# Designs tried in a protein design chat: VHH binders against EKC/KEOPS complex subunit cgi121 (cgi121). Part 149

Target 1, 174 residues: EKC/KEOPS complex subunit cgi121 (cgi121), of Schizosaccharomyces pombe (q9p7j3)
Amino acid sequence: MILPLFPETQVHVFVYENVSNCAAIHEQLISQNPIYDYAFLDAATILYKKQVYSAIIRALEDRRDEQMKTKTIHSEVILSLSPKTEISSAFRQFSMTKKSKNIVVVKIDSKLTEEEEFERLDKLVEGNRVEFSDEELQKLIDFKVLKKNYKLDPSTLENPLASILSSIALRGYS

## First folded at step 16 (VHH)

Design m189 (from ql4 with Y32H S57Y; framework vhh_6qgx_2)
Fold by ESMFold2-Fast, scan of step 16:
Structure m189 (fold): chain B 174 residues (1-174), chain A 123 residues (1-123)
Amino acid sequence: as target 1 above (174 residues)
Amino acid sequence: QVQLVESGGGLVQAGGSLRLSCAASGFTFSDHAMAWFRRAPGKEREFVAAITYTGSYTFYTDSVKGRFTISRDHAKNTVSLQMNSLRPEDTAVYYCAVTYAWDYHTERAYDYWGQGTRVTVSA
């Protein structure tokens, strides 16, 4: 994927459903195994492609401006999904857990093609890959989780996109 | 109400040992990493050591590798730091902290902090 503001930055996003080895993946993430240097998100928290892209753009802007709050660009993506600048809370809200079943995986600064990254991830993730599309994401979302993470009331829940994007864009203050 | 209480600080001669402990109350850390940070006089707080929620993986800043050992007791909800071969440059207030995130070296990644325990290492 090509981002207009960051045209030289390689970005790949993968969606997996019915993942059976989330506990094993989580163990690799907490051990900081460099093979797992991706943002592993719980698909229950992601409703739109634009939600993911907005977080990626925010993370890249913070890196460009030397204002990253986390150690890696992938952790910065996780933080950037949150309406707050609280790192631990963002990981609780958006990252995959041992009990996750469907995941969204983001890779930034890949030196590999999308297909080569898929081949690597296919060896790490025991699940079914589906298209990164609003249609597929809407099959995997948990609206109770979404409402809680973005503090949506009933009026915004019926059309949440603008509220979610605003929360991602406006979260940053020191 | 979450509280982290450190103990075990004190005055020791160079080459000596101290064991710091941190007890948590109001919260069970079954899914949280625990860490030690320190702040020397006139300096910023820096990372010392961290242990994953499973206890299977530990991380250390280079200056303490081989001298300090972090461990945890899940049943007692405590983390400990065994400090051996202490040096004057280890003089600092030592803080325990907890995080859900696997960004262990980043101070901002920690949710809760203890009040600190003072360690003084004389020449």
Scores: ipSAE 0.816, ipTM 0.902, lowest interface PAE 0.5, mean pLDDT 90

Design m19 (from qm1 with S30G; framework vhh_6qgx_2)
Fold by ESMFold2-Fast, scan of step 16:
Structure m19 (fold): chain B 174 residues (1-174), chain A 123 residues (1-123)
Amino acid sequence: as target 1 above (174 residues)
Amino acid sequence: QVQLVESGGGLVQAGGSLRLSCAASGFTFGDHAMAWFRRAPGKEREFVAAITYTGSYTFYTDSVKGRFTISRDHAKNTVSLQMNSLRPEDTAVYYCAATYAWDYHTERAYEYWGQGTRVTVSA
């Protein structure tokens, strides 16, 4: 993907369903294994492509402005998905767990093409790759999780996109 | 009611040893990484050591590597810091902290904090 404000930044987003090795991946993440330097998100928390892109843009803006709150750009993506500026809570809300079944994986600053990242990531993730599209994400979302993470009420649940994007853009301010 | 209660601080001569302990309650200890931070008089809090929720991996700031050892006891909901070969530069208030994130060196990543225990190392 090409981001207008960050045309030199290589961004790749991957979606995997029916992942059987989430516990093994999680062990690699907590050990900070550099091979797993990606943002591993639970697909149950992601409803739209724009939700992921908005978090990526916010993370890149914070890096550009030297206002990152986390050590890595990928951790900053996880934080940027949360409506509040609390790193621990953001990881609890959005990052994959050992019990996750479907995941969204973000790579920023890749030195590889999208195809090369696919080949690498397919060796790390034991699951079925699907298209990064609103249609596929809607099959994997958990609306109860989404409602809790973004504090959605019945009126916003009918069309939550604007509310979600506003929460990401205003992170820390409701 | 989240609580992290530190103990084991005190006065020790350079070259001596101390063991700090932190008792955790009010949150799911087994799902959180635990860390020790310290703050010397007139300075900011700095990272000392961290241990993953599994206990399988540990992380240390360079100045304490080989001298300090962090460990945890899941059955007792405690994290400990064994401090050997103490130096006057180790004089600080030591804080126990907990996080769900795997961003161990970042102070802001820690959600729960103890009140601190004072360590004084005399020359």
Scores: ipSAE 0.840, ipTM 0.919, lowest interface PAE 0.5, mean pLDDT 91

Design m190 (from ql4 with A33H; framework vhh_6qgx_2)
Fold by ESMFold2-Fast, scan of step 16:
Structure m190 (fold): chain B 174 residues (1-174), chain A 123 residues (1-123)
Amino acid sequence: as target 1 above (174 residues)
Amino acid sequence: QVQLVESGGGLVQAGGSLRLSCAASGFTFSDYHMAWFRRAPGKEREFVAAITYTGSSTFYTDSVKGRFTISRDHAKNTVSLQMNSLRPEDTAVYYCAVTYAWDYHTERAYDYWGQGTRVTVSA
């Protein structure tokens, strides 16, 4: 996928359900294995496509402006999902864990097509790929996790999209 | 609530060895990665070494590779830095730090820091 503000940046987003090897993937991530250079997110934390795209756009803006807080663009995506500029907390809140069951995987700066990245990821992820759509994400979300991560009160929990997007876009603004 | 207490610093001659220890409390030690950073007189704080929460992977800055070894003891909630073949340029205050993130070289990625232990290496 091509983003209007970053037309030269290739972006792919994949959703996997019923993943059986999250513990093995997590070990590769913490060892910084370059084969796993993706943002691996827990699907329990993602409710909307726009949530993921907003974090990607924020990360790309920070890279463009030489304002990245993390070492890699994929780590910057994880940070950008958080309403706070606290790297460790963002990883705790949004990254997949060894106990995750459903994951969202983001690849930025791919030299491969979406189909080629899928073939590569299919060798790393033991699960079922589903469409990256609001409908599929809403089957995988954990609303208790979402509420905690974005500090949603009962009134915003019924329709949280605007609050989530504001938290991502306005992070660090007074 | 989180507390990191460093110990083991001191004065040593070039070529000598020191073992630094960091005692951790107030969090689930086995869930977090641990690192050592140092600040030399007149310089910025720099990364030295890190160890994953499992202990399966370690990371070092180039200047200490082969001389320093980081390790952790889950039963004692400690992380240690064995420093061998010490050089005058290793003179610094050494800090223990904790993170959940696997962005080990980034100082900003660490949530909590100890107060530091001083290491002086004489020529």
Scores: ipSAE 0.809, ipTM 0.901, lowest interface PAE 0.5, mean pLDDT 90

Design m191 (from ql4 with S56K; framework vhh_6qgx_2)
Fold by ESMFold2-Fast, scan of step 16:
Structure m191 (fold): chain B 174 residues (1-174), chain A 123 residues (1-123)
Amino acid sequence: as target 1 above (174 residues)
Amino acid sequence: QVQLVESGGGLVQAGGSLRLSCAASGFTFSDYAMAWFRRAPGKEREFVAAITYTGKSTFYTDSVKGRFTISRDHAKNTVSLQMNSLRPEDTAVYYCAVTYAWDYHTERAYDYWGQGTRVTVSA
């Protein structure tokens, strides 16, 4: 997919449910294995497609403006999901863990087609691919996790989209 | 009250060895990486070494590869740095730090820092 503000940047987002090898994937991530150079997110933290896209856009803006706080664009996506600028906390809040069951995987600057990335990821992830859609994400979200990550009150939880997007856009100030 | 306390610093001659230790208290850093950074007089902090929470992967800055070894004891909640073949340019205050992120070279990625232990290497 092509973003209007970044037309030369290829972005792919994949969703997997019932993943059985999260512990093995996590070991590869912490060892910084370059084959796993993706943003691996816990689906329990993602409610909307727009939430993921907003974080991607913020990360790309920070790269364009030479304002990245992390070493890689994929780490910057993880940071950009957080309402704060604390890298370690962002990874704790949004990245997949060895106990995760459902994951969202983001690839930026792929030299491969979406189908080729799909074939590659299907070899790394032991789970069922589902459509990247609000409907599928809503089946995987954990509202207690979402509430804590974005400091949502009970009234905001009924329609949290605007609050989440504002938190991503204004991180460090909200 | 989370604290990281370093020990083992001192004065040694070039070619000598020192072992630094860092004890964490107030929190067990399960799933956190532990690292050593150093700051030489008049310079900024730089990355030295890191170890993953499993202990299966270690990372080193090029200038210390083959001379320094980082290790971890989960039961004691400690990380150690064995420094061999020390050189005058290794003179610095050494800091222990912890992070949940796998962005080990980025100082900003670390949550907690020790107060530091001084290492002086004489020619």
Scores: ipSAE 0.821, ipTM 0.905, lowest interface PAE 0.5, mean pLDDT 90

Design m192 (from ql4 with S57R; framework vhh_6qgx_2)
Fold by ESMFold2-Fast, scan of step 16:
Structure m192 (fold): chain B 174 residues (1-174), chain A 123 residues (1-123)
Amino acid sequence: as target 1 above (174 residues)
Amino acid sequence: QVQLVESGGGLVQAGGSLRLSCAASGFTFSDYAMAWFRRAPGKEREFVAAITYTGSRTFYTDSVKGRFTISRDHAKNTVSLQMNSLRPEDTAVYYCAVTYAWDYHTERAYDYWGQGTRVTVSA
């Protein structure tokens, strides 16, 4: 995919359900294995495509402006999903865990074709690929987790998109 | 309440050894990575070493590789830094820190910090 404000940046987003090897993937992530240089998110935390794109755009803006708070663009995507600028908390809130079952995987600055990224990632993830769509994401979301991560009250939980996007875009404005 | 308490600092001559310890409480120790940072007089805090929550991987800054060893004792909720072949340049206050993120070299990635323990290496 091509982002209008970042036309030179290659972005791929993959969704997997019923993943059986999350513990093995998590071990590779904490070991900083370069093969796993992706943002691995828990699908329980993602409700909309726009939520993921907003975090990617914020991370790319921070990289452009030399204001990244993390070492890698993929870690910056994880941080950018959080309404706060606390790195450790963002990883607790949004990153996949050894107990995750469904995941969203983001790749930025791919050196490979989309097909090659699909083939590589399918070898790393033992699960079923599904379409990156609002429809599929809504089957995997945990509304209790979403409510807690974005501090949503009952009135905003029924239509949370604007609140979530505002939290991501205005993160750090005190 | 998360608390990190360091111990083991002191004065040692160049070429000597010290073992620093950090006792951790108030969180699920096995879910978090632990690290040591240091701050020399007139300098900013810098990364020294980190260990993953499983203890299976360690990370070191180049200047201490081969001389320092980080380890953790899950049963005692402690992380330790064995410091061998100490140099005057190792003189600093050493801090224990904890993070859930795998961004180990980034000071901002750490949630909680100890009060620090002073290490002085004389020539």
Scores: ipSAE 0.787, ipTM 0.891, lowest interface PAE 0.6, mean pLDDT 90

Design m193 (from ql4 with D111Q; framework vhh_6qgx_2)
Fold by ESMFold2-Fast, scan of step 16:
Structure m193 (fold): chain B 174 residues (1-174), chain A 123 residues (1-123)
Amino acid sequence: as target 1 above (174 residues)
Amino acid sequence: QVQLVESGGGLVQAGGSLRLSCAASGFTFSDYAMAWFRRAPGKEREFVAAITYTGSSTFYTDSVKGRFTISRDHAKNTVSLQMNSLRPEDTAVYYCAVTYAWDYHTERAYQYWGQGTRVTVSA
């Protein structure tokens, strides 16, 4: 996908359910294997497409403005999902873990087409790809995790979209 | 709560060796990466070495590669830095730090820090 504000930046987002090799993937991530240069997110933390796109846009804005806090654009996406600018905490809150079952994978600055990235990821991820849609994400979310990560009150949990997007946009002032 | 306590610093002549240790408590040690950073007087803190939570991978800044070795002991909740062939430019305060992130070279990625242990290498 092409973002209107960043038309030269290729962005691909993939969703996998029932992933059986998360422990193996996590080992590759912590070892900084360049083949795994993606943002690997736990789908339990993602409720909306707009949540992911808002984090991507924030990361791209921070890169444009020379305000990145992390070494890579993919790490910056992970940080940008968090309501505060604490890198270690953001990874703990949003990154896939060795115990994850469903994941959201983001690729920025891809030199490959969506189909070519899909082919590459299919070799790395032992799971079933599903559509990147609000409908599919809502099947994979853990509301207890979402509530903790964004500090949602019972009233905001009824319609959390605006609160989540505000948390991403106002990171550092919340 | 979280505590990181460094030890093993001291005065040594060029070409000598020192072993630094960091005792960790107050968190699940086996879930976090550990690193050593250093700061010479008048300079910024710089990355020295890091080890993954599994201990399977290590990372070093170029100037210490082949001379320093980072290791961890899960039973003792410690991370160690064996420093061989020490040079005057290795003179610094050495800090132990912890992170859940795999952004090891970024100082800002570390959540907790020790108070540091001083290493002085004389010519």
Scores: ipSAE 0.801, ipTM 0.902, lowest interface PAE 0.6, mean pLDDT 90

Design m195 (from qm1 with S56K T106V; framework vhh_6qgx_2)
Fold by ESMFold2-Fast, scan of step 16:
Structure m195 (fold): chain B 174 residues (1-174), chain A 123 residues (1-123)
Amino acid sequence: as target 1 above (174 residues)
Amino acid sequence: QVQLVESGGGLVQAGGSLRLSCAASGFTFSDHAMAWFRRAPGKEREFVAAITYTGKYTFYTDSVKGRFTISRDHAKNTVSLQMNSLRPEDTAVYYCAATYAWDYHVERAYEYWGQGTRVTVSA
């Protein structure tokens, strides 16, 4: 999807299931290896495409307005998924871990084509790529994790989209 | 109850050495990065050093690189800062901090903080 307020910004989102090398990827992330400059999310935390796009839009708005709270645009995406403006907690809630099995990977401002990012990322991630679609994401979500991260009650959990999007949009506002 | 308790501060002469320690409790020490920040009188808090949760990678601010060494002990749940060749400019309150994130230089990324330990370096 083209982001209307950021038409020149290249955004790519990839979904991998059954990833066997999450521990190795995590090691590269904590060492701040620049070739791993992506937002690596645990797919257990993502239910909708709109959830990811809302976080991307929020991060890009914060960068445009010179209000980023993190070091990189990809860290800002991780923060933007959280209903609270607490960086450490957002990483604990949404970033991939060495124990993750399915991941969502976001790339912003790529200097490479989508095909080139595809080829590069496939060399870094040992797993099966699946379509970035609500149907595929719904196979990978952990509803207990989702409920905890967004503080959803039983009635909201039946149709959580509006609540999740509202939480992302209102992050940092009391 | 989360606690970070610093110790080892004191008064030393320029060129001397001091070792700071920070004891962590109430959270999973083994999955958090640990850092030291300092605040000189009338100044803002600044980054000094950080160590990844694995202990394999360390990060330093330029002014202390080669003089200070950060380390951690998983068995004791402690992080330490060995400070050598101390300068009057190193005079500050030193704070221990913990984060799950890898934005190590960003003060706001730290979730847990100690109360601080005072270091005074005399000329």
Scores: ipSAE 0.825, ipTM 0.912, lowest interface PAE 0.5, mean pLDDT 91

Design m196 (from qm1 with A33H T106V; framework vhh_6qgx_2)
Fold by ESMFold2-Fast, scan of step 16:
Structure m196 (fold): chain B 174 residues (1-174), chain A 123 residues (1-123)
Amino acid sequence: as target 1 above (174 residues)
Amino acid sequence: QVQLVESGGGLVQAGGSLRLSCAASGFTFSDHHMAWFRRAPGKEREFVAAITYTGSYTFYTDSVKGRFTISRDHAKNTVSLQMNSLRPEDTAVYYCAATYAWDYHVERAYEYWGQGTRVTVSA
């Protein structure tokens, strides 16, 4: 995928359902294994493609402006999904856990082609790859989790897109 | 209410040892990575050591590797720092901190902080 404001930046987003090895992946993440340098998100927290893209764009803007708060661009994506600028809370809210079943994986600045990243991730993730689309994401979302993470009122749950995007864009001010 | 309470600081001569302890309450200790940071007089806070929530992995700043050992006790909700072969350069206030994130060296990644315990190493 090409981002208009960052045309030189390679971005790949993968969605896996029915993942059986989340505990093993989580162990690799906490050990800081460099092979796992991706943003591993719990799909229960992601409703729209635009939600992920907005977080990626915010992370890239913060890197460009030398305002990153985290160690890696992938950690910055996780932070950027959160309406607050609190790193620990953002990881608790959006990161994959040992008990996750469906995940969204983001790779930025890949030195590999998209096909090579597919091959690499398919060896790390024991699950079924599905299309990164609003239709597929809406099968995996947990609205209870979404409401909690973005502090949504019942009145906004039927069409939460604008509220979610505003929270990501304003981060720390909404 | 979240609390991290440090203890074990004091005055010691160079080459001596101290054991710092941190008692955690008010949050799920078993889900959080724990770390020690320190701040020397006139300096900013710096990373010292971290231990993952499982206890399986530890991380240290280069200047303390081989001298300091971090450990945790889930039954007691404590994290400890065993400090051996202390140097005057180790003089600082030592802080216990907790995070859910795995950016262990990043001070801003820590959600909960103790008030600190003072360590003075004389020459």
Scores: ipSAE 0.825, ipTM 0.915, lowest interface PAE 0.5, mean pLDDT 91

Design m2 (from qm1 with G26R; framework vhh_6qgx_2)
Fold by ESMFold2-Fast, scan of step 16:
Structure m2 (fold): chain B 174 residues (1-174), chain A 123 residues (1-123)
Amino acid sequence: as target 1 above (174 residues)
Amino acid sequence: QVQLVESGGGLVQAGGSLRLSCAASRFTFSDHAMAWFRRAPGKEREFVAAITYTGSYTFYTDSVKGRFTISRDHAKNTVSLQMNSLRPEDTAVYYCAATYAWDYHTERAYEYWGQGTRVTVSA
């Protein structure tokens, strides 16, 4: 995938359900194994495709403007999902854990095609790949987690998209 | 929230050893990576060493590799830095820090910080 604002940047997003090896993946992430250079998100925190794309766009804007707060573009995506510019909290809020069951995986600057990344990820992730779609994400979301991460009240929870996108776009600025 | 308290600093001769300790608050220690940063007189704070929340992986800045060892004790909620073969260049205030993130070299990634303990290495 190519984003209109960043046509030079290749982006792939994958969704896996019923992942059985999250503890093993988490071990690779904390060891900083370069093979696992992706943003591994807990699907319990993602409700919309636009939520993920907004975070990716913000991370790419920060990289373009030399304003990244983290060492990698993938860590910057994790940070960009959070309404606050606090790296440790963003990882706690959005990153997969050893107890996660469903994950969203983001790859930026891939030199591989989507199919080649799929083949690579299938060797790392023991789960079922599903379509990256709002319908599939809505099956995996935890609304209590979403509400807590974005500070949503009951009225906002009926239609949270605008609030979530505003939180991502405006984090730390307003 | 997490409180970090450093101890073990002091004055030591070049070639000597010191062991720094950091006592952490009870309930979040087991989920956080722990690190040591230092600030030498007139310089910025720099990364020294980090250890994952499991204790399975350690990271060091090049200038201390082979001389310093970071370790943690989950029962005591402490992280330690064993400093051997100390050099005058190691003179600094040493800070203990904690993060949930696996971005260990980035100072900004650390959520909790101690007040620091002073280490002076004389020639």
Scores: ipSAE 0.821, ipTM 0.903, lowest interface PAE 0.5, mean pLDDT 90

